# VH-VL binders against Exosome complex component rrp40 (rrp40): the designs that were tried, part 26

Target 1, 240 residues: Exosome complex component rrp40 (rrp40), of Schizosaccharomyces pombe (o13903)
Amino acid sequence: MAEVEEKGLLSYYFPGERIPDSIISQDGSIRLGPGLVFQKKDREEEIVVSKAGRLHQTGKNAMLIDSRTKRYIPATNDQVIGQIISRFAEGYRVDIGSAHIAQLNALAFENVTRKSRPNLNVGSLVYARVSLADRDMEPELECFDATTGKAAGYGELKNGYMITGLSLSHCRKLILPKNTLLQTLGSYIPFEIAVGMNGRVWVNSENLSTTVLICTAIRNCEFMSDEEQIKYCKDLIKKL
Key: E = the ipSAE of ESMFold2; O = the ipSAE of OpenDDE; V2 = 0.75 times the mean of E and O plus 0.25 times the DockQ between their complexes.

## First folded at step 12 (VH-VL; framework fv_solitomab_arm2)

Design m2 (from k4 with heavy chain Y100T G102L; at its last look DockQ between E and O 0.01; V2 from the best seeds 0.00; counts 0 for: pae E 20.4 > 2, placed apart)
Fold by OpenDDE, look of step 12:
Structure m2 (fold): chain C 240 residues (1-240), chain A 120 residues (1-120), chain B 106 residues (1-106)
Amino acid sequence: as target 1 above (240 residues)
Amino acid sequence: DVQLVQSGAEVKKPGASVKVSCKASGYTFTDYYMHWVRQAPGQGLEWIGYINPSGGYTNYADSVKGRFTITTDKSTSTAYMELSSLRSEDTATYYCARKTWLSGRYFDYWGQGTTVTVSS
Amino acid sequence: DIVLTQSPATLSLSPGERATLSCRASQSVSYMNWYQQKPGKAPKRWIYDASWRATGVPARFSGSGSGTDYSLTINSLEAEDAATYYCQQYSSSPYTFGGGTKVEIK
């Protein structure tokens, strides 16, 4: 009789499964993140999985189901963060976390001529826009706004730190004008940020330690409520 | 126990300003969003705006945008709402309301209300 | 803005009767809540997330609904249930309230 190992934290769950009460903190109400829902069965409240994945505790009374992040599929006009992986005569090959390596033309920058083209090194980071996305072709990138032709923040990203492996959903939330985390952090610490739709975020601040703290906050706050994010951020800032 | 205690009733003339306070106790003030809701006499509830715990971000209803300002004093655990360029239609009972930290999105605690009367 | 329409505006019933309050949203919403307000008092959380009773709310109260249509039901009215009930959405700013339903007990 294969001893059914008691499912705990980090165990894999399927939709419809109940989270055992033993895993749930008995100290008050639990906050459910993605993949978990409250259900009423026989007038009792139970937590049920709604999405397949692993159970994570993100706080004292907060849990979520973590599902594997999907690979980025390039879409036209997406802003992405890429890494230069090689240089050829006409431009650069850029890793953007998709199935295919993207191409960035050396002339795909604001006011660039053949004589004044940017000289990017292998390993350099770029903030770019997907100008062409076809399933059968390598994605093409441009480092200017499609409407104005201006750089508009696109170009080489220098002296920062890049976060990888973020969910696409999280990145979408970060670009919203009303982002509690970024606004809270910004109120305490000046920093620069570039958010890619490809699950990558670049941050630059006054020093490396601060940059790392900001990146840590961005990584850890994906499934937190606004209030939790604020608290978390404040706690992190105290460590500076 | 969580308590929100608001300042007393105010009577003002049109065009004047007034600042209403909401003192919080029984919890960590900087952990929760504070909202403001008003109710005109004999009318329903109207959401006005909110402030995040750090005080660095606010959002307002269009009806009060540009005239009302929400702030916080962390040292005294107090939220404020300044009402400027007062109009007769601003006559109402104003409530501060805490947004819950738990699962769900609702106002779990309310102040007792502050009546602001705007009359010529 | 999301407009919440509550009906009826006033409901007058006798003790023991069943009351059904409706809240209709102009668009699909999540996180629908209900608040109870008695005259001269601040609102109180009553039902949250469409169907969950707040602490201290009697079992005779229930909430249901999804999308654009929500309801609050009182299975057997008691005198203490006389109040105005407001629905409120927290899906998107502005976080609007319904116009309220006043429940009167005959």
Scores: ipSAE 0.000, ipTM 0.493, lowest interface PAE 12.1, mean pLDDT 88
Fold by ESMFold2, look of step 12:
Structure m2 (fold): chain C 240 residues (1-240), chain A 120 residues (1-120), chain B 106 residues (1-106)
Amino acid sequence: as target 1 above (240 residues)
Amino acid sequence: DVQLVQSGAEVKKPGASVKVSCKASGYTFTDYYMHWVRQAPGQGLEWIGYINPSGGYTNYADSVKGRFTITTDKSTSTAYMELSSLRSEDTATYYCARKTWLSGRYFDYWGQGTTVTVSS
Amino acid sequence: DIVLTQSPATLSLSPGERATLSCRASQSVSYMNWYQQKPGKAPKRWIYDASWRATGVPARFSGSGSGTDYSLTINSLEAEDAATYYCQQYSSSPYTFGGGTKVEIK
């Protein structure tokens, strides 16, 4: 299965999720703001999320959930990266970071039938197109191009590494055919990429360390000029 | 074999409340939205709202919002609709209806209906 | 809200005649459905997504239309077809119904 970036500060959390101990200060008492609560689990105390939002540190020993960050709002024809959360004979339930869990029909793939269905496991990543976007109903996904019926890069994302939490503006720049960062990196390293309008980006290359390096570059380039991106890439390649 | 079996007819006085049940069988209850629709005697169909049983999210028509409450009990695969502060114009047959999941957008199975009569 | 206007309110026709039921939406609709309801019974799935017959619906029923104008046609009316037919849009909440067309056999 593809690797997913571990959550930390500024990541998006849902109610019930545990805050990793690695980002909790061990120096003094931790003070919890809105959206976080202490909860006992197996006789030990944990910090869990009580309201959806992004985790912010508001002081050395203080944290809260900023609920002002919006969930992904599906729009028809958006390309998204989803994670399979359950599977059954008729299809899959897929997390795409929206208010509603998305639905993906088992037959919504190129050239599949009841006897030749895809075999996607829970936890697998999928690249899909939003075929139905209604804010009051579950989004629907398809893993083929609406016009041609071809897979067109949609489907399971095997191996690789996914990062999350990218802005819509950043994702729009990444999907442009002549994106400076991707063109520069591609001159040195072969890799595959999938960009979701839901703030998720997946990369796969020859090995995980190179893949993670590419993902780091993508995350860090948002506010760089084209010249800065080229120089950053060249410096990054020296680490290989 | 999908079935939606609703609770029996109710006769109520104005100002009372009523809770109608809809027990689902033959499918995974939490995979499908459940809608409620009513029909006054001799009249057409009026959409009330829905619930997503997996997360409990509800949505109501603006015209009926405020007095209707839709809930579920996942352990018994049962949806409920509660209507408070009953008025004579609430006299109707109330239906639960299942929305299809990825195989179309329509109500594929309906309960038999529950008649609620509000009389002084 | 999307308003669905069905016409006529009542069709009274003889067996073997062609019946055409109209449903007009106040805005363009991507999903239009039809339900059959007989007196004292719950509505029953009939036509979905404009033109697809539900299981068990006789071939004499057909649906057509797009955008704002939709119709249901019974090409040779039979006695068992006497019922009220409702159109319903599933494009945008609230998911409204038309007022119905009552089909009667003379």
Scores: ipSAE 0.000, ipTM 0.403, lowest interface PAE 20.4, mean pLDDT 83
ESMFold2 (binder alone), look of step 12: mean pLDDT 93; pTM 0.949

Design m3 (from k4 with heavy chain Y100S G102Y; at its last look DockQ between E and O 0.01; V2 from the best seeds 0.00; counts 0 for: pae E 14.2 > 2, placed apart)
Fold by OpenDDE, look of step 12:
Structure m3 (fold): chain C 240 residues (1-240), chain A 120 residues (1-120), chain B 106 residues (1-106)
Amino acid sequence: as target 1 above (240 residues)
Amino acid sequence: DVQLVQSGAEVKKPGASVKVSCKASGYTFTDYYMHWVRQAPGQGLEWIGYINPSGGYTNYADSVKGRFTITTDKSTSTAYMELSSLRSEDTATYYCARKSWYSGRYFDYWGQGTTVTVSS
Amino acid sequence: DIVLTQSPATLSLSPGERATLSCRASQSVSYMNWYQQKPGKAPKRWIYDASWRATGVPARFSGSGSGTDYSLTINSLEAEDAATYYCQQYSSSPYTFGGGTKVEIK
């Protein structure tokens, strides 16, 4: 009978599995991050996995399940950050981190005519909306709001830094009107931000150092509590 | 020990302003949000608003938006709420409350309350 | 805004009896808390995340529920349990409270 080695830290867990008591600190309140939930079974408190992934300890009494970020699957009306990879007569090929390269029509901008179309370079960043998503077709992008026809922030992203490899869940949290991290940072430093649903975030600020600092905060705070995020940001800002 | 100590009772006329304080101790002031909740006499609890630790972001209930202002003084670990354009319906006990950490979605410590009476 | 409706408004029971307090939300909520308030005192955290007792809360208290329906139960009431209990949601701003249930011990 192969002794089922007691799963510990960094072990892979499946939904419904219980975290062993041996890896849980008995002193103080346990902080559960994503993928973990408290359950009461037979009058006993248990920590149960809700999402598949590896168990990580982020603090003395803080744990989370790290589920590897899935490749972005384009969905209609998603805002995405893309990189221009090539130009053709009618538009641009855009990498949006999906299996297929997206297409951006040169006329898919606010108030654009054939004579006044934006001239984007290879390597340029663009904030766009997925206008067409089909598994059998290349995704199509537009750089205007579908309802109003206005740019509404879509278009070329200049002079900023792009973060890649963020979890989709983190991006979803960042786009919420009330985000502790962004609000905290914004209270200290003015910056611009574009959040893509494709795991990419673009930031621009007054200088490169500040931009990098903000990007670092965004990357590192994904699994932190609101209080931890606030503390982290405060400490980070002191370095400026 | 964590303590939130609020200022004393206030009596004001309609249209006047009052500033209530909440002094925090026993913890790092800038690590937590400060919320405000009021309770009219004999009534239930009503959430009013909050301020983030840095003091740079606030959120208010529609019932007090534009009239109430929440601020902080980090040097004294004190949160303030200024109530302006006071109305009779603003008569209540006002509580400051710290946002706690577990899921981070509850108030763990409360001030003793400040009674504000608005009467002609 | 999410409206929380608590029932009953008042509950009068004898020591040793079971009390069940209800809190219904106008829409589904993810985070529900309960606070205990005694006359002339500030509220105290009592139950958090629907079913977890705060530190110092007796075992006779329990919370349950999901979605729109939540409850707080007191098994075998004691005199010290006399208070008003408020449910509160922290799913979305504004972070609304229920109207409260006053528990009286005969």
Scores: ipSAE 0.000, ipTM 0.493, lowest interface PAE 12.3, mean pLDDT 89
Fold by ESMFold2, look of step 12:
Structure m3 (fold): chain C 240 residues (1-240), chain A 120 residues (1-120), chain B 106 residues (1-106)
Amino acid sequence: as target 1 above (240 residues)
Amino acid sequence: DVQLVQSGAEVKKPGASVKVSCKASGYTFTDYYMHWVRQAPGQGLEWIGYINPSGGYTNYADSVKGRFTITTDKSTSTAYMELSSLRSEDTATYYCARKSWYSGRYFDYWGQGTTVTVSS
Amino acid sequence: DIVLTQSPATLSLSPGERATLSCRASQSVSYMNWYQQKPGKAPKRWIYDASWRATGVPARFSGSGSGTDYSLTINSLEAEDAATYYCQQYSSSPYTFGGGTKVEIK
């Protein structure tokens, strides 16, 4: 057997296993999503897995276990949301939900030089474009528009909240400029959004509760008609 | 039984370098951050920096940045602290200290200390 | 950098007396710890997260405080409590220590 000497992000965990402290940011409190619980053992708190699956960070201080996921198949020029899983001098290894871990060069940002490189930490989210995709190669990512060199909204996604597991069809509808759900929500609430063709959507708004509410709306509306989406949004906003 | 065993006392001349080791046992070495703290004779404790053994990431106090290098050897579960261009003011006992598990923010286990004496 | 100021520098009391050690931070902190150090030995974890006693710490020790003001109290001082006690903040780097309070038993 090929024994794993270290477990980290994207490793598979079984119920009862402990999450290594080295994976977790030492700044601030961590928020646990599905599949993770705090466990008190001899007055020390530890994070243990409660549901089998792979470990993901969904924000600076947020983690969950992903028990089921469909693999994303990278395509050149797709926009994707990735999570930084390791750092090195030349760049980052990034999880985008594909079979291979993606690479993001530290210089693949607008107006970045050797001296002004971005400093993305493990667990950070990044909005990027797939610059190289073959089924037998690690995907490569860039955080700028290929023709203009401008960031164009690519780069680190700070704060906010990410949901995963959306279908490609749903994501394609969300990116349309006249998407009914987003237009309706946007008429009531200011928010930022990034839509990845890898089934990931990131939202940021005035506070986390509103952000999560918007993300929930996005997830719930996949099979609604335009009329149902408008009514759903209006009902949802009354709760704010 | 968690133990941190440090290398023996060192006597050095100004301008030399010293490398102190801290061998960990009784736990999974790469699961915990390792910090270094020093204490000059008769003085208080000064935080130097840490290393994340899983990925090798380090962070240092700005006041000491540039002369200290913290490294690890995963195969021997050993952390190292190297101090270059030694000065008499670097005479101190140097401790390794393990950070507690995730929700704890304190040093739960300390090495016995390594005295480094810098004199001509 | 967050500066921790401990007072008094030295506290000399008789057995059975109550000792109160103060630690004041230059700005608000979320994680304050205390370590006990006896002469010639490494520091030991003593109280963490303001008020939690480490394993083996006698019940006569208690910690309290929040924000910028923290205290370590020994309700009935015993001879074995003679040591230097350091507070330490773990809220932001650099993770600084106080200057220490030396507790002596007369």
Scores: ipSAE 0.000, ipTM 0.433, lowest interface PAE 14.2, mean pLDDT 83
ESMFold2 (binder alone), look of step 12: mean pLDDT 93; pTM 0.947

Design m4 (from k4 with heavy chain N59K; at its last look DockQ between E and O 0.01; V2 from the best seeds 0.00; counts 0 for: pae O 8.9 > 2, placed apart)
Fold by ESMFold2, look of step 12:
Structure m4 (fold): chain C 240 residues (1-240), chain A 120 residues (1-120), chain B 106 residues (1-106)
Amino acid sequence: as target 1 above (240 residues)
Amino acid sequence: DVQLVQSGAEVKKPGASVKVSCKASGYTFTDYYMHWVRQAPGQGLEWIGYINPSGGYTKYADSVKGRFTITTDKSTSTAYMELSSLRSEDTATYYCARKYWGSGRYFDYWGQGTTVTVSS
Amino acid sequence: DIVLTQSPATLSLSPGERATLSCRASQSVSYMNWYQQKPGKAPKRWIYDASWRATGVPARFSGSGSGTDYSLTINSLEAEDAATYYCQQYSSSPYTFGGGTKVEIK
């Protein structure tokens, strides 16, 4: 089973919560935007949330709270990462972060018959394509390519690590063939990746610590220049 | 329609080198790792190594390391495998096979194979 | 390196009989595949991730197993099933193959 991250960037925070040291850059001065303040407690200085919202990095050493909340709005042919929340005779109910829970038919997999149905567990992650999207009804998912009927990377995401809360713009850049971060990482380490338009990204590699580092790089890179991404990757490789 | 089309058969003498090509079509070349697998006559399959065409990372089986070089040319969507200092035991059919950059740990398409014969 | 031992090496059966092909790994694996290869042809994806049938594979084929013990079953053998079947682990590199089981039709 994939692990799901602890609170970090793009997580939702409430007033009074402390920003974990693990997501605070230690390069130079830290600039705080709206929703964040420095607060002293027992002669120690910490960053606390002053306004409810999601934490965003707006520069190398700059952060703010984005106070709007946004659900994923399903669109036909989107790739999404879902988590199975229940099983029933004809399929699965799958959380994709939308207003309605999605449905995944047990026959919506490559070359499956009623006699050879999959047995996916509650909590498992799946990579799927939205086959039916309507704002007022439950989305439908399929784990095969619509043209060929083949799995084509859809199906259960075994092992690895998933991060959430990425913007649609970031996810779209990650799937481009010449994405600078992924191309640079691909010079140094092997990994598997699935990018969901619902702001979820799954990575698997040779071990969990490397996988988590790759996921952290993906989360942090949205506002980096290409040059910064290349240097960041090289620095990460030194830790391996 | 996915195709992996390999170069033609080669007959070589010991000590020479050979470079086998695998031209891909019908898909985004950089979305798939390209693996190489060989099969000696009457024998089973032996994994050689792979390349990530996005970025160029390569990995080789330790048993064959040192004589194989796997490369790609993204502009022609072609993977290459070069084997130097050929020996008689290198006589085999060499296959390219692709693996998706995402989930799914299997080879979904194979090239037709390239027979390399090493003979005095 | 993970060694895959396939048995039997050759399985000669009549049409309609049930064939069971065994693949045993030297250590536990998470990803086991099966490929079909006919003479003079490249291998084809047949069973992936232990039990999933590739497109075009007839329902008479099934895969099962976990850990170190895996099998491929052909419930009612047909003439077109004559081929060599290879298991392959994709858990850790080098991504090794079994020695194959040749299925022959009497």
Scores: ipSAE 0.735, ipTM 0.872, lowest interface PAE 1.4, mean pLDDT 87
Fold by OpenDDE, look of step 12:
Structure m4 (fold): chain C 240 residues (1-240), chain A 120 residues (1-120), chain B 106 residues (1-106)
Amino acid sequence: as target 1 above (240 residues)
Amino acid sequence: DVQLVQSGAEVKKPGASVKVSCKASGYTFTDYYMHWVRQAPGQGLEWIGYINPSGGYTKYADSVKGRFTITTDKSTSTAYMELSSLRSEDTATYYCARKYWGSGRYFDYWGQGTTVTVSS
Amino acid sequence: DIVLTQSPATLSLSPGERATLSCRASQSVSYMNWYQQKPGKAPKRWIYDASWRATGVPARFSGSGSGTDYSLTINSLEAEDAATYYCQQYSSSPYTFGGGTKVEIK
């Protein structure tokens, strides 16, 4: 009798599968995110997976299926966080969470010559701009501002932590000049942040604990009002 | 099951004070904001204020600011709203409503309401 | 303060008909919710984040909208749908409600 390992959080689900009550039953009302639907079966409400993916809890009472399938669709001029997956003579192959692996030319940096090109390692993180996006072609990346030609923050991301699986809408909010959470956090703690439109955010701070705290705040603040975010942030900072 | 049970109806004179309670059960009390919403007879809903999960932060609507005070008792999982300097226009049914600290920008559970009547 | 204007104030329709309720915000809002309230009862969460149905809400209910314009639609009204529906924004405090639309079933 194959012990059906009770699929928990972060387990992979297929469409049509029921989320176990043991995962859901904690506190009354549950918010279903993408990939989950309420179905009535035999007069009982059950949560069923509508899209294949991993079950994530975004809060105590919020779940979604992270279908790696909502693949970021590259768009020209989007800032993205990518991971170097391979190196070739002319540049790098970069995973940006899209269907296709992106290409980053070794010369696609500010003031770079063939002799002075950055040497990125496999696994390195890069903040880049999508310079070419075609559905039929591999996306191309550049690590400089299209208008000024300057790095403008683009390039290798070192010594930080990358958050993955953020909603695109949340990322869009984070890049706004007047982001309440980031402004509040920044007023208490110095940190660096790169926000990718591909659902990835990179954070670096003075120490790992602080970095994790900031990342936690970023993950949790998506559905908070400005006032709630401020208070949440202040409370978190008190724990440091 | 999640329940928010409010105190009974109150009749007060103008200038008096009243304290309404909202007892929570069936969930972790400190994981939720508690909002208060009122409804005058035959009228719509009006947001009044909230208290954060820790009980250390409150926000009020301008219409009640300085007169109303929201508090919590974590030991009893109860939220309170004290209405002071009562006016006739404060006559309404008052509802407590919870909002999760994290995801979700909505009120998912409501109390049954407490009617406060202010009459000379 | 963000003012939410709901229209119509009252909607009287027959069973099976389609109802469309409108909610307009004085400024752009990111999160709009709808609550159903029956006489003598507390409001109930009905639609959240503009288009998501709360648990137990029938499929005939739908929400849509963005920016300043939002709507709740009831496809094929049933007698049990008679209630007042309120829109509510949770973008910024004060977290204001619309004036409500009373749906009556003839």
Scores: ipSAE 0.008, ipTM 0.545, lowest interface PAE 8.9, mean pLDDT 89
ESMFold2 (binder alone), look of step 12: mean pLDDT 93; pTM 0.945

